# Designs tried in a protein design chat: VH-VL binders against Peptidoglycan editing factor PgeF (pgeF). Part 2

Target 1, 264 residues: Peptidoglycan editing factor PgeF (pgeF), of Synechocystis sp. (p74606)
Amino acid sequence: MTMGDDLWGWQNINGSPYLTCALLAPWPHAFFTRAFYPQLPEQLITYLDPQGKAFRVKQVHGDVTLTATEIGQTPLAPDSTHPPADGIISDAPHQGVWVASADCTPVLIGDLIGKRVAAIHAGWRGTKARIVPKTIDKFLALGSELKDLRVALGPAIAGEVYQVDPWVALEVGQSVQAVQKLATEEQQWDHLSTMVNPPVLPDAEPEKYRLDVRRINQLQLLELGFAQEQIAVAPHCTFQMEELFFSYRRTHTKEVQWSGIVSY

## First folded at step 4 (VH-VL)

Design k3 (from c06 with heavy chain F53Y S56D S104T Y108W, light chain Y50W S92Y)
Fold by ESMFold2 at other seeds, look of step 6:
Structure k3 (fold): chain C 264 residues (1-264), chain A 125 residues (1-125), chain B 107 residues (1-107)
Amino acid sequence: as target 1 above (264 residues)
Amino acid sequence: QVQLVESGGGVVQPGRSLRLSCAASGFTFSTYGMNWVRQAPGKGLEWVAIIWYDGDNEYYADSVKGRFTISRDNSKNTLYLQMNGLRAEDTAVYYCARDLTYDTSGYWYEGMDVWGQGTLVTVSS
Amino acid sequence: EIVLTQSPDFQSVTPKEKVTITCRASQSIGTSLHWYQQKPDQSPKLLIKWASQSISGVPSRFSGSGSGTDFTLTINSLEAEDAAAYYCHQSYRLPHTFGPGTKVDIK
């Protein structure tokens, strides 16, 4: 029963399951399941912190992370009551930061010393644009130290089932700087396919590959200097676990689950 | 209000070139794939080309490959179609159309949910 | 290249009656099939996405079904404003392709 092998715990509210991560135990947090739909962060936060205020953004699959203060200062997205961004960092106690997903990776971050928390929506486009490293850089600029950060990569579409076209696999893979520095695309493909726990997997169909977006985000974090023990990667697949999660790849519907973390 | 407005159509002789523009407004242009679709007078719809949200990937129908170039300028919210070596069979109304892409696939499109009014290109002597 | 065919080419239908339009793909495309309406002198309008999913603002009388190679668009009770051409469109694989269209007129 190694601590790293059992970081993920199921919780239950009135028959509705949600997931927590041991690395984030200091903070009230959850990766909620489809069972909580159609509840929104403003309702869901009451399960985590009845005193808390929920913060969210209009996700645009980009690389921008806003602080809670910046949300109030940023123009709203078209046809939305929220500003455009794909990540949020807290800047005061009792702030819940939230992201929605249905296959994209929800990333929750806590700072053990600086007390800031973050939520990031990391799909393949945001991962290509390195939203997670950019958010880590923002933590550091705000005074956090890398050794104090704990990162949980939540339920998402698993690499073993995430069929993509070749250019998607390659361009997302190139967001790992060790890959980008290789002299040829042949070397880049080889590296992505043959490293330990490879993020690019073969597919039985010609001209298709499988991409592990969570693994790419993990590699990006390791390149920044994170220790393996600072990063938890959920084994849960939103596509395969139909009873628990919505999956856009499976149903092509807009329903989402929410993930959030609350500062103190 | 979400809008697409094509321009640049007209009457040209075979072998000449034209550049079409499509001005986008009311949405975050840089997060969407964009298509050109054409319709010859009295005929059905024919897909012409697609370009990804970031402008890095373009694909063409065989009938136009090598002659047409799709491009975009995300800073100007504008889609373009450069049409070289025009032929009589290129005569059509040309529509630009917004396509949805989602995180789960690089080629996963939800269909074209917003269309422009079209611009007529006539290729005749 | 994936070829789409539509049937019938043309139909004239009494108001309030059911209209059925079929689309057949030359290979399996899963549910990557979309339907468009084009009224006279207008741009196409998306009616149904992913074979069967509704679009906000489209009347509920429009529905779609099917998967694989055979797809159907149904207008459950035809209204006068539904006189139009209807096209299926596949997005499974590039190059994307449209069906040849089905023209629906009011009898």
Scores: ipSAE 0.006, ipTM 0.520, lowest interface PAE 10.6, mean pLDDT 89
Fold by ESMFold2, look of step 7:
Structure k3 (fold): chain C 264 residues (1-264), chain A 125 residues (1-125), chain B 107 residues (1-107)
Amino acid sequence: as target 1 above (264 residues)
Amino acid sequence: QVQLVESGGGVVQPGRSLRLSCAASGFTFSTYGMNWVRQAPGKGLEWVAIIWYDGDNEYYADSVKGRFTISRDNSKNTLYLQMNGLRAEDTAVYYCARDLTYDTSGYWYEGMDVWGQGTLVTVSS
Amino acid sequence: EIVLTQSPDFQSVTPKEKVTITCRASQSIGTSLHWYQQKPDQSPKLLIKWASQSISGVPSRFSGSGSGTDFTLTINSLEAEDAAAYYCHQSYRLPHTFGPGTKVDIK
């Protein structure tokens, strides 16, 4: 009766599908599909808030989250019209914050009381560097309370198909404090592979593993004290659902989809 | 303008040491892996070493293990190759090259999209 | 170690004709295969990434294909400036390796 995909609803604009999450219902938001390519956040925001202003960054797979104000104060990335970062927090009404993805996890956050919203691009590098916990810390420093936050982890490459090298799986897994605290790497591997809904799965190819980056981000949030009911995890795989999503792992092409959320 | 510029090449005697530098500009150096690739006169390309974007992981070709050390200083946007115990067969043009990385691939060393012009190392008695 | 072989070692080709260069890997590497051009007295230049993806600024006459163990670089209608050495490179596993190269000359 209570299945994770029950929180996720398909919506439609002129035949083009996009996802919404019930946990974020108070805010205009979307995890757009490939059907909206090549539209950019400056166009896409009109579907969510015609009066809204879109904010985005040059994603560099790092751990930095900027407020909308800080975006205007941060030097631009080389050869870009945007500053380098991988997350954005709103700081005024009618601000849309956006991230691009093609397998990396798009994370949308709303604060029911403090009114701030965020979008985070969480690939394996950013997840290893704990961009999501660092963004939560920034919410708290701005006056938010953890109990008021709602987090949606959107469509991304699924663990069952995301083949990685062993050091990637281990180092990303070690970003979970319960794993990091174990005395040996053998114990860390065992924990990562045998826990309920394990984030690390075996691969048929020797010296390869499969990594569920969404699951790692979920574990990081649970360790911060989030209740499971505050976190929604999309079951959608960008690699496997080729009709709906671009996937860098599948095609190695530059196309992306956008996810965004608008403050009020 | 993305650019890599090698320096530090020269003529050295066998058994001696040399340090190569590679100056990077026009991109966020600390987000990319970096490679050294060499080419002996009249020969093909030979991969030498790679270093992770944050400097924590490094890997070497068998021909140079134990003698060469790759390193980087992200605050100076500079890649280094320390070459000890040089041999005649190390004579080559040495290139630095930026590793193309994309997070979703799981393979941070996905090819070399930017190359320097190279610096010649000659090991001669 | 993944060994790459290339064929042919050398080609002398009439201008405007098609050039085909093959690269074979000693084990499957998916599409983690890249092609480089090195013109005389120049540094290498990336031509094709991920077996078949084009690079901005590279003429459209260059294309790549293949997956697994067998890969091909094609130059449709060779130009004089394409006289160069061509190398394949795998990035699937460390140590990374290059093929031995194919030299292409103009007749």
Scores: ipSAE 0.012, ipTM 0.590, lowest interface PAE 8.7, mean pLDDT 90
Fold by ESMFold2, look of step 9:
Structure k3 (fold): chain C 264 residues (1-264), chain A 125 residues (1-125), chain B 107 residues (1-107)
Amino acid sequence: as target 1 above (264 residues)
Amino acid sequence: QVQLVESGGGVVQPGRSLRLSCAASGFTFSTYGMNWVRQAPGKGLEWVAIIWYDGDNEYYADSVKGRFTISRDNSKNTLYLQMNGLRAEDTAVYYCARDLTYDTSGYWYEGMDVWGQGTLVTVSS
Amino acid sequence: EIVLTQSPDFQSVTPKEKVTITCRASQSIGTSLHWYQQKPDQSPKLLIKWASQSISGVPSRFSGSGSGTDFTLTINSLEAEDAAAYYCHQSYRLPHTFGPGTKVDIK
């Protein structure tokens, strides 16, 4: 263990715990727990910035990230009051950007210089489609520089317990360019299972694997040129920590926790 | 009101093809996986095929693999089953059923909570 | 392929009696088992998901239990409207499969 070097801090509001990340200290932010359910971002933002306005989207497990301005310009998803997307980038001060999760990875990003922030919902489909790299590309197109970005990968289902079918593990693994470049699927499996902190783990049951989606997202960021010190990965498992988090894999119910970050 | 309505059933000769449709309404079709399940007269339920919410992944029962194709058009809220090389043993009522939940991991199976009324396919020589 | 078996194949039951239907899987499927009711000439209806989770609009007399390989559907006090076929269904591994069904008649 490393006393005093923790990037992840537990905070408390009226007995309800939530997480913050030291890499994102310049921005009001939170990875809220189940204790805040059924509060929505419009209520939760008051804990972070009473002047702030909350932005959210209808998450569809895709690869689209919208700016706050684009949200107002994008047609609404069917039967929803929000446009379809899985990520949001701020484009003015006092904008809170929010994503819901219950096993999928909530990703919060801050730009130390350009001042914009983002929230991304990265499930295995979005991770396969590289939503995080695509969002980074959008930051760069808006004038950000990679060295100024700080990324926190929040509480999600841990690889140690995330049992998946083989094709899911392989296809998500292939979103890492080093894996995709290998000539055969056998080589791809070998690489995914033997690299340091492998994102694919064996399962005791035949024809099943375990997949660490947070690790895949981390690998995608490292391939883009991020330094390790720019990326924080929460050790918290939404499946295993049932007293703190909802988990769709555990209960198959629709309850979620929210994660958000506010621009200044 | 969540609803699924199958159509396209009928009587066909062995070896011919038929296309079934399933029209969805009352929910966000593009966030749900979809199944076809069939039931031969007097027999039990048999799962036929599943397709993910975005149409990118599909799987089939061994009894139909290579002959049937499941597909979807999310812009039309419609699920399809193309059935080629039909045989007498394919005679059944075909149901479409909604699967998988929206706004979560998307891979997990939730069970088939909404079913259509079924459409009868009769393959008669 | 995971094979599901059900017991009994069929039964005639007096109203208000308790009905128990079992489903056994050929390998462990955790709690990835669901129960469906099919009344005569109707489409199936989901009764229980994930072995034991209630479905909104399903009468509380229906309950499910079990994990691994052995699962049970219970109707605590049979009503006349419960005359139907009952199927278990596993979603643990593709291809998904149904049990052969249990027919429950009144009288």
Scores: ipSAE 0.000, ipTM 0.439, lowest interface PAE 14.7, mean pLDDT 88

Design k3 (from c06 with heavy chain F53Y S56D S104T Y108W, light chain Y50W S92Y)
Fold by ESMFold2 at other seeds, look of step 7:
Structure k3 (fold): chain C 264 residues (1-264), chain A 125 residues (1-125), chain B 107 residues (1-107)
Amino acid sequence: as target 1 above (264 residues)
Amino acid sequence: QVQLVESGGGVVQPGRSLRLSCAASGFTFSTYGMNWVRQAPGKGLEWVAIIWYDGDNEYYADSVKGRFTISRDNSKNTLYLQMNGLRAEDTAVYYCARDLTYDTSGYWYEGMDVWGQGTLVTVSS
Amino acid sequence: EIVLTQSPDFQSVTPKEKVTITCRASQSIGTSLHWYQQKPDQSPKLLIKWASQSISGVPSRFSGSGSGTDFTLTINSLEAEDAAAYYCHQSYRLPHTFGPGTKVDIK
């Protein structure tokens, strides 16, 4: 079954495009584009669920995911009105959970049976720290079953343009347990660069590599036991698609787009 | 207020050791890379070392490699520089500096946006 | 190691005049070049990042340009408080390096 671009659909609100994923069709959701800036989740949720309440966190590129209830119980980050975290899981109906990105992978998750949803901000630091597997563990601890989860990895910087230093590529690659267990770094590099659809690619500049963070997150999910059909990976690159997305790598400025999903 | 405060400088004999500290406040220390930069009296700036946000990776200038060790304790919001085998040419004001980072670029070295006031190390025989 | 050179070593400049400081890298560093100001007896302050990107709180008279190996810091209309040393810094490849500095004084 061919499920690539068939899973990803462009939608429009009065000329402003946003992206949706067929795996998440049961839930109102969006990977918004730069066209919606400077709107915030509290405004954006009205496009998805006019009765919904928006939840967000102060993203710190870490590995913590909070439930909506835990957000109210967690001390605020310094100089912020939000607690520090990089993922949110819903725990009641009509909760919109949101993450901001400008090259990091926005991950949206829905539970077909348990009804909870999540949004995760997964950059290379969070991916190294395994925020996505840790969030899946939290779903399971809350009573979800792995077979019922659907995961969409949204627009992010593409591996073919994401130049990094070698130690970033290696340490993020080691977050895949099959890689981490190999006896030598040479074996680890070989595995990361020679598998089908490799997450580590060569760069024209000496001592630079290219890293596909979405591919690493996909590998982490497959290693947990997800079937391919439970995971959708957007082909969209925030760096290359300047008209649609902000990219920190491109401009080194703080503008972001938001991605969100709303529970029932 | 975002602040970095160095301490531990002083006068030491050649061949001895000294440990510098840099106390950070007013920001989430564990999300930033940290540098040491030094300036000999009347001279320009010289980069010394950098350490990643989580302490997993550190890198040194050739002039100090093997003698100096950068480290951090994120639970105490403190950066360290252990300086062994000190030489006269290590005499300088030592600054700690926060690496300006906003993202996921895979480059952590985008400029030093916050500096301490420095601590003077004098190596005198 | 990537060597940065700066020109001139020293300038004495009349207020309101334009100041140009150049930095040259021994190999291409893209736009991974940052500029710092150090006033007498003070810590360095970041002026420009990524060759040309402005920093909040830095006067608009400061601007940067260049890529590859040749970079320029410009002060479009010198003020008295701009008397300082100016350093370029590359972060493209370890070890990171600074230029030797350019001292700017008021004539």
Scores: ipSAE 0.012, ipTM 0.587, lowest interface PAE 8.4, mean pLDDT 90
Fold by ESMFold2, look of step 4:
Structure k3 (fold): chain C 264 residues (1-264), chain A 125 residues (1-125), chain B 107 residues (1-107)
Amino acid sequence: as target 1 above (264 residues)
Amino acid sequence: QVQLVESGGGVVQPGRSLRLSCAASGFTFSTYGMNWVRQAPGKGLEWVAIIWYDGDNEYYADSVKGRFTISRDNSKNTLYLQMNGLRAEDTAVYYCARDLTYDTSGYWYEGMDVWGQGTLVTVSS
Amino acid sequence: EIVLTQSPDFQSVTPKEKVTITCRASQSIGTSLHWYQQKPDQSPKLLIKWASQSISGVPSRFSGSGSGTDFTLTINSLEAEDAAAYYCHQSYRLPHTFGPGTKVDIK
């Protein structure tokens, strides 16, 4: 759970809205909307830090996070001019780290003391593979302390509308260790559907479920020892808020919005 | 360039086994679901089996369940179909096909955008 | 479980004329319906995904429509190279299924 909607603020550039999070106030950052399409991080960063350099990766729905330095050392994806990964951690000032999304969760992270920032693309595959906990582990290995981290889970498809097959709901739910440890699938389903703010909801169609991927990522962070006040979860749904966001589930087209955060 | 190439087809007697391979290149194999689809001579397409991107889940058509096993080796970019207890009705060209997958769908099954050339399996008594 | 039917089974069409192929599902599948073309002695090729979405490299004369149980593939001006079999395919529920196919020839 979070401190609520007080954390989220709308900003505007020439009539184009974007979203910021109070937990990340020390860092220039944005969850941009569709209004900025087709601008890319290399252009978008000028709104946040005119001195900044943009870093991005070829997102492959995996669990790998690279530092800005590692991006230059990693072989390119076979279909891209960028290396394959789904998260980026800064390692110097004035580095903007960016992810694209259209329903998957964009996660921005700041370290109040170590000054490192990160951006993560967390869809259901990456969430199942625990990309966010793995990125937190990488912060810790670089010298960060858990208590200094602030995490914002941005606009994504809401659980209330994200219809999925049962296998997707269960396997993503099992990425929460408390769920995975339960002895039977019946116990796992029961836990996922009956906890406070359940990440798995019923669907009107009996062979379908609804999955809240942001809630699963929140649960993963809480089990690592984050305090609730260190985590902000945007209430914004990319599917339902069509004026503001592209949604793959809505249109089945590839247009995306970008989210980014800049180190200082 | 994205490519799938099947191999391992041939003529076998009923009751025997055969293993098909599908070599993938030009894309990140481990992020895609993979299908086998077959086509009996002069007939339409029949879906046979699917396996998830990581190999953890597989599903079969009723006509082959219990006899066929789909598997993958992501380190070798290769998909397999082990076919046991072959019957005359299994005679077909077998295609491997890549699932056109975007993570945001939650269904991961969005159609098959890349197909191999097929390999012929003939089950003759 | 989900049965797809196609109509017609066969259609012989004058060049430049319009071709319409229908696919009907035994239960609602939303827009989880895809169309494939298979030319003689070739592998199938994806033409339309999600009932109506274009695929890069597929000529604009191909279009799809429909949702629920009734779907249509349209070729607005038939070319000689379009002589092929056409299949619909549902990915809504396992087991995934194909329609029986529609063969289109040029007169």
Scores: ipSAE 0.227, ipTM 0.702, lowest interface PAE 5.5, mean pLDDT 91
Fold by ESMFold2 at other seeds, look of step 4:
Structure k3 (fold): chain C 264 residues (1-264), chain A 125 residues (1-125), chain B 107 residues (1-107)
Amino acid sequence: as target 1 above (264 residues)
Amino acid sequence: QVQLVESGGGVVQPGRSLRLSCAASGFTFSTYGMNWVRQAPGKGLEWVAIIWYDGDNEYYADSVKGRFTISRDNSKNTLYLQMNGLRAEDTAVYYCARDLTYDTSGYWYEGMDVWGQGTLVTVSS
Amino acid sequence: EIVLTQSPDFQSVTPKEKVTITCRASQSIGTSLHWYQQKPDQSPKLLIKWASQSISGVPSRFSGSGSGTDFTLTINSLEAEDAAAYYCHQSYRLPHTFGPGTKVDIK
């Protein structure tokens, strides 16, 4: 919130807007808007790195992150030309890693020293399964150091409008270890609803809650030992900003925007 | 190409048990919610149960709660319905049906876009 | 539990004429209403999702409208193969429910 507005910048290509994050300035990157539909990563990468090769996966709302090399070694998903996963880490220069979204959180990561980058698709199911912490663990296993990582959580559906069933809010909230360790479910609900910048908000309808998935992912990163200044959270809501973003919750159609980052 | 095939129906006496299976093919089974819907002879459709993509969440119609158990095995692309304490009013054709998605909505359920051919369960003394 | 009602129960219609089927919910369900066709001895088939959204492979003569509590399925020029039962279905809250059905027959 404090540094969020200072970190996020609108850019333009031929009248089409896209978003960048100052924490990721060393790497060509973008959170593209609906204005780039129906272009795919194989086309979009030319705006970021004309030498780059685009990598993407068949997103299945899971917790698996593959390296670019592992993508070539992993069997394709049924009825797809891509292997199943929800995150990608680069393992060579000039690799663009990409995820699609329409309300789920696109997460871009750069390693200032190790030079590898990642893109993660983090919806509520992947967030419950802790895909972001698991991807950080993979960076560390590859030789990265936590202090060198920079993480941007991009445009997604805002907690203020993301109505969910109670069990969704609770189970995603339990993916935060500080919540999981509380002795009772009542204590877990109370913590999720009353902490500073709470990830769970009340809804006017009975038996409904509102869930901030970006805030949950931020909490997971802070628990891993990230400093606040290593994490940027976009304030942009894909549901509310219909001129800029597709939203599955709004239209129930499959159009997406792409977010990507290129290694150097 | 996309297909659901039910099996396990038959004639059973009241109070007995039966297990239905639904084999899925031609799509990524583990990313879809699944339903059971039944239709008594000459009657309309009645929703029975739903299970989420990962098998961790299920819900039942009041008429079957406590007697029926929905489950899935994503490694075998198979949906199940365990039916215990069967009654005459459970006599129906049982359909399995694919829900369109659970992925970004959290609690919003979409229409059932793929249905099996149905399997007949007859409960008679 | 959300109760759906349908009207009429039965309709016999001359080919090429317009068919209108209504579904009414006992409380507001937004646009979380779906329509199914079931021909004799066949499985149900999804016709319309989210009150008005079309489904690939469904003829354009089928359309849906409405929100809140009142919904309509329209067949704008009935064909012989459209003789079937038609059901509305709400997915707003569990337990999901179906309407009682409307049988459409060729006159």
Scores: ipSAE 0.035, ipTM 0.611, lowest interface PAE 7.3, mean pLDDT 90

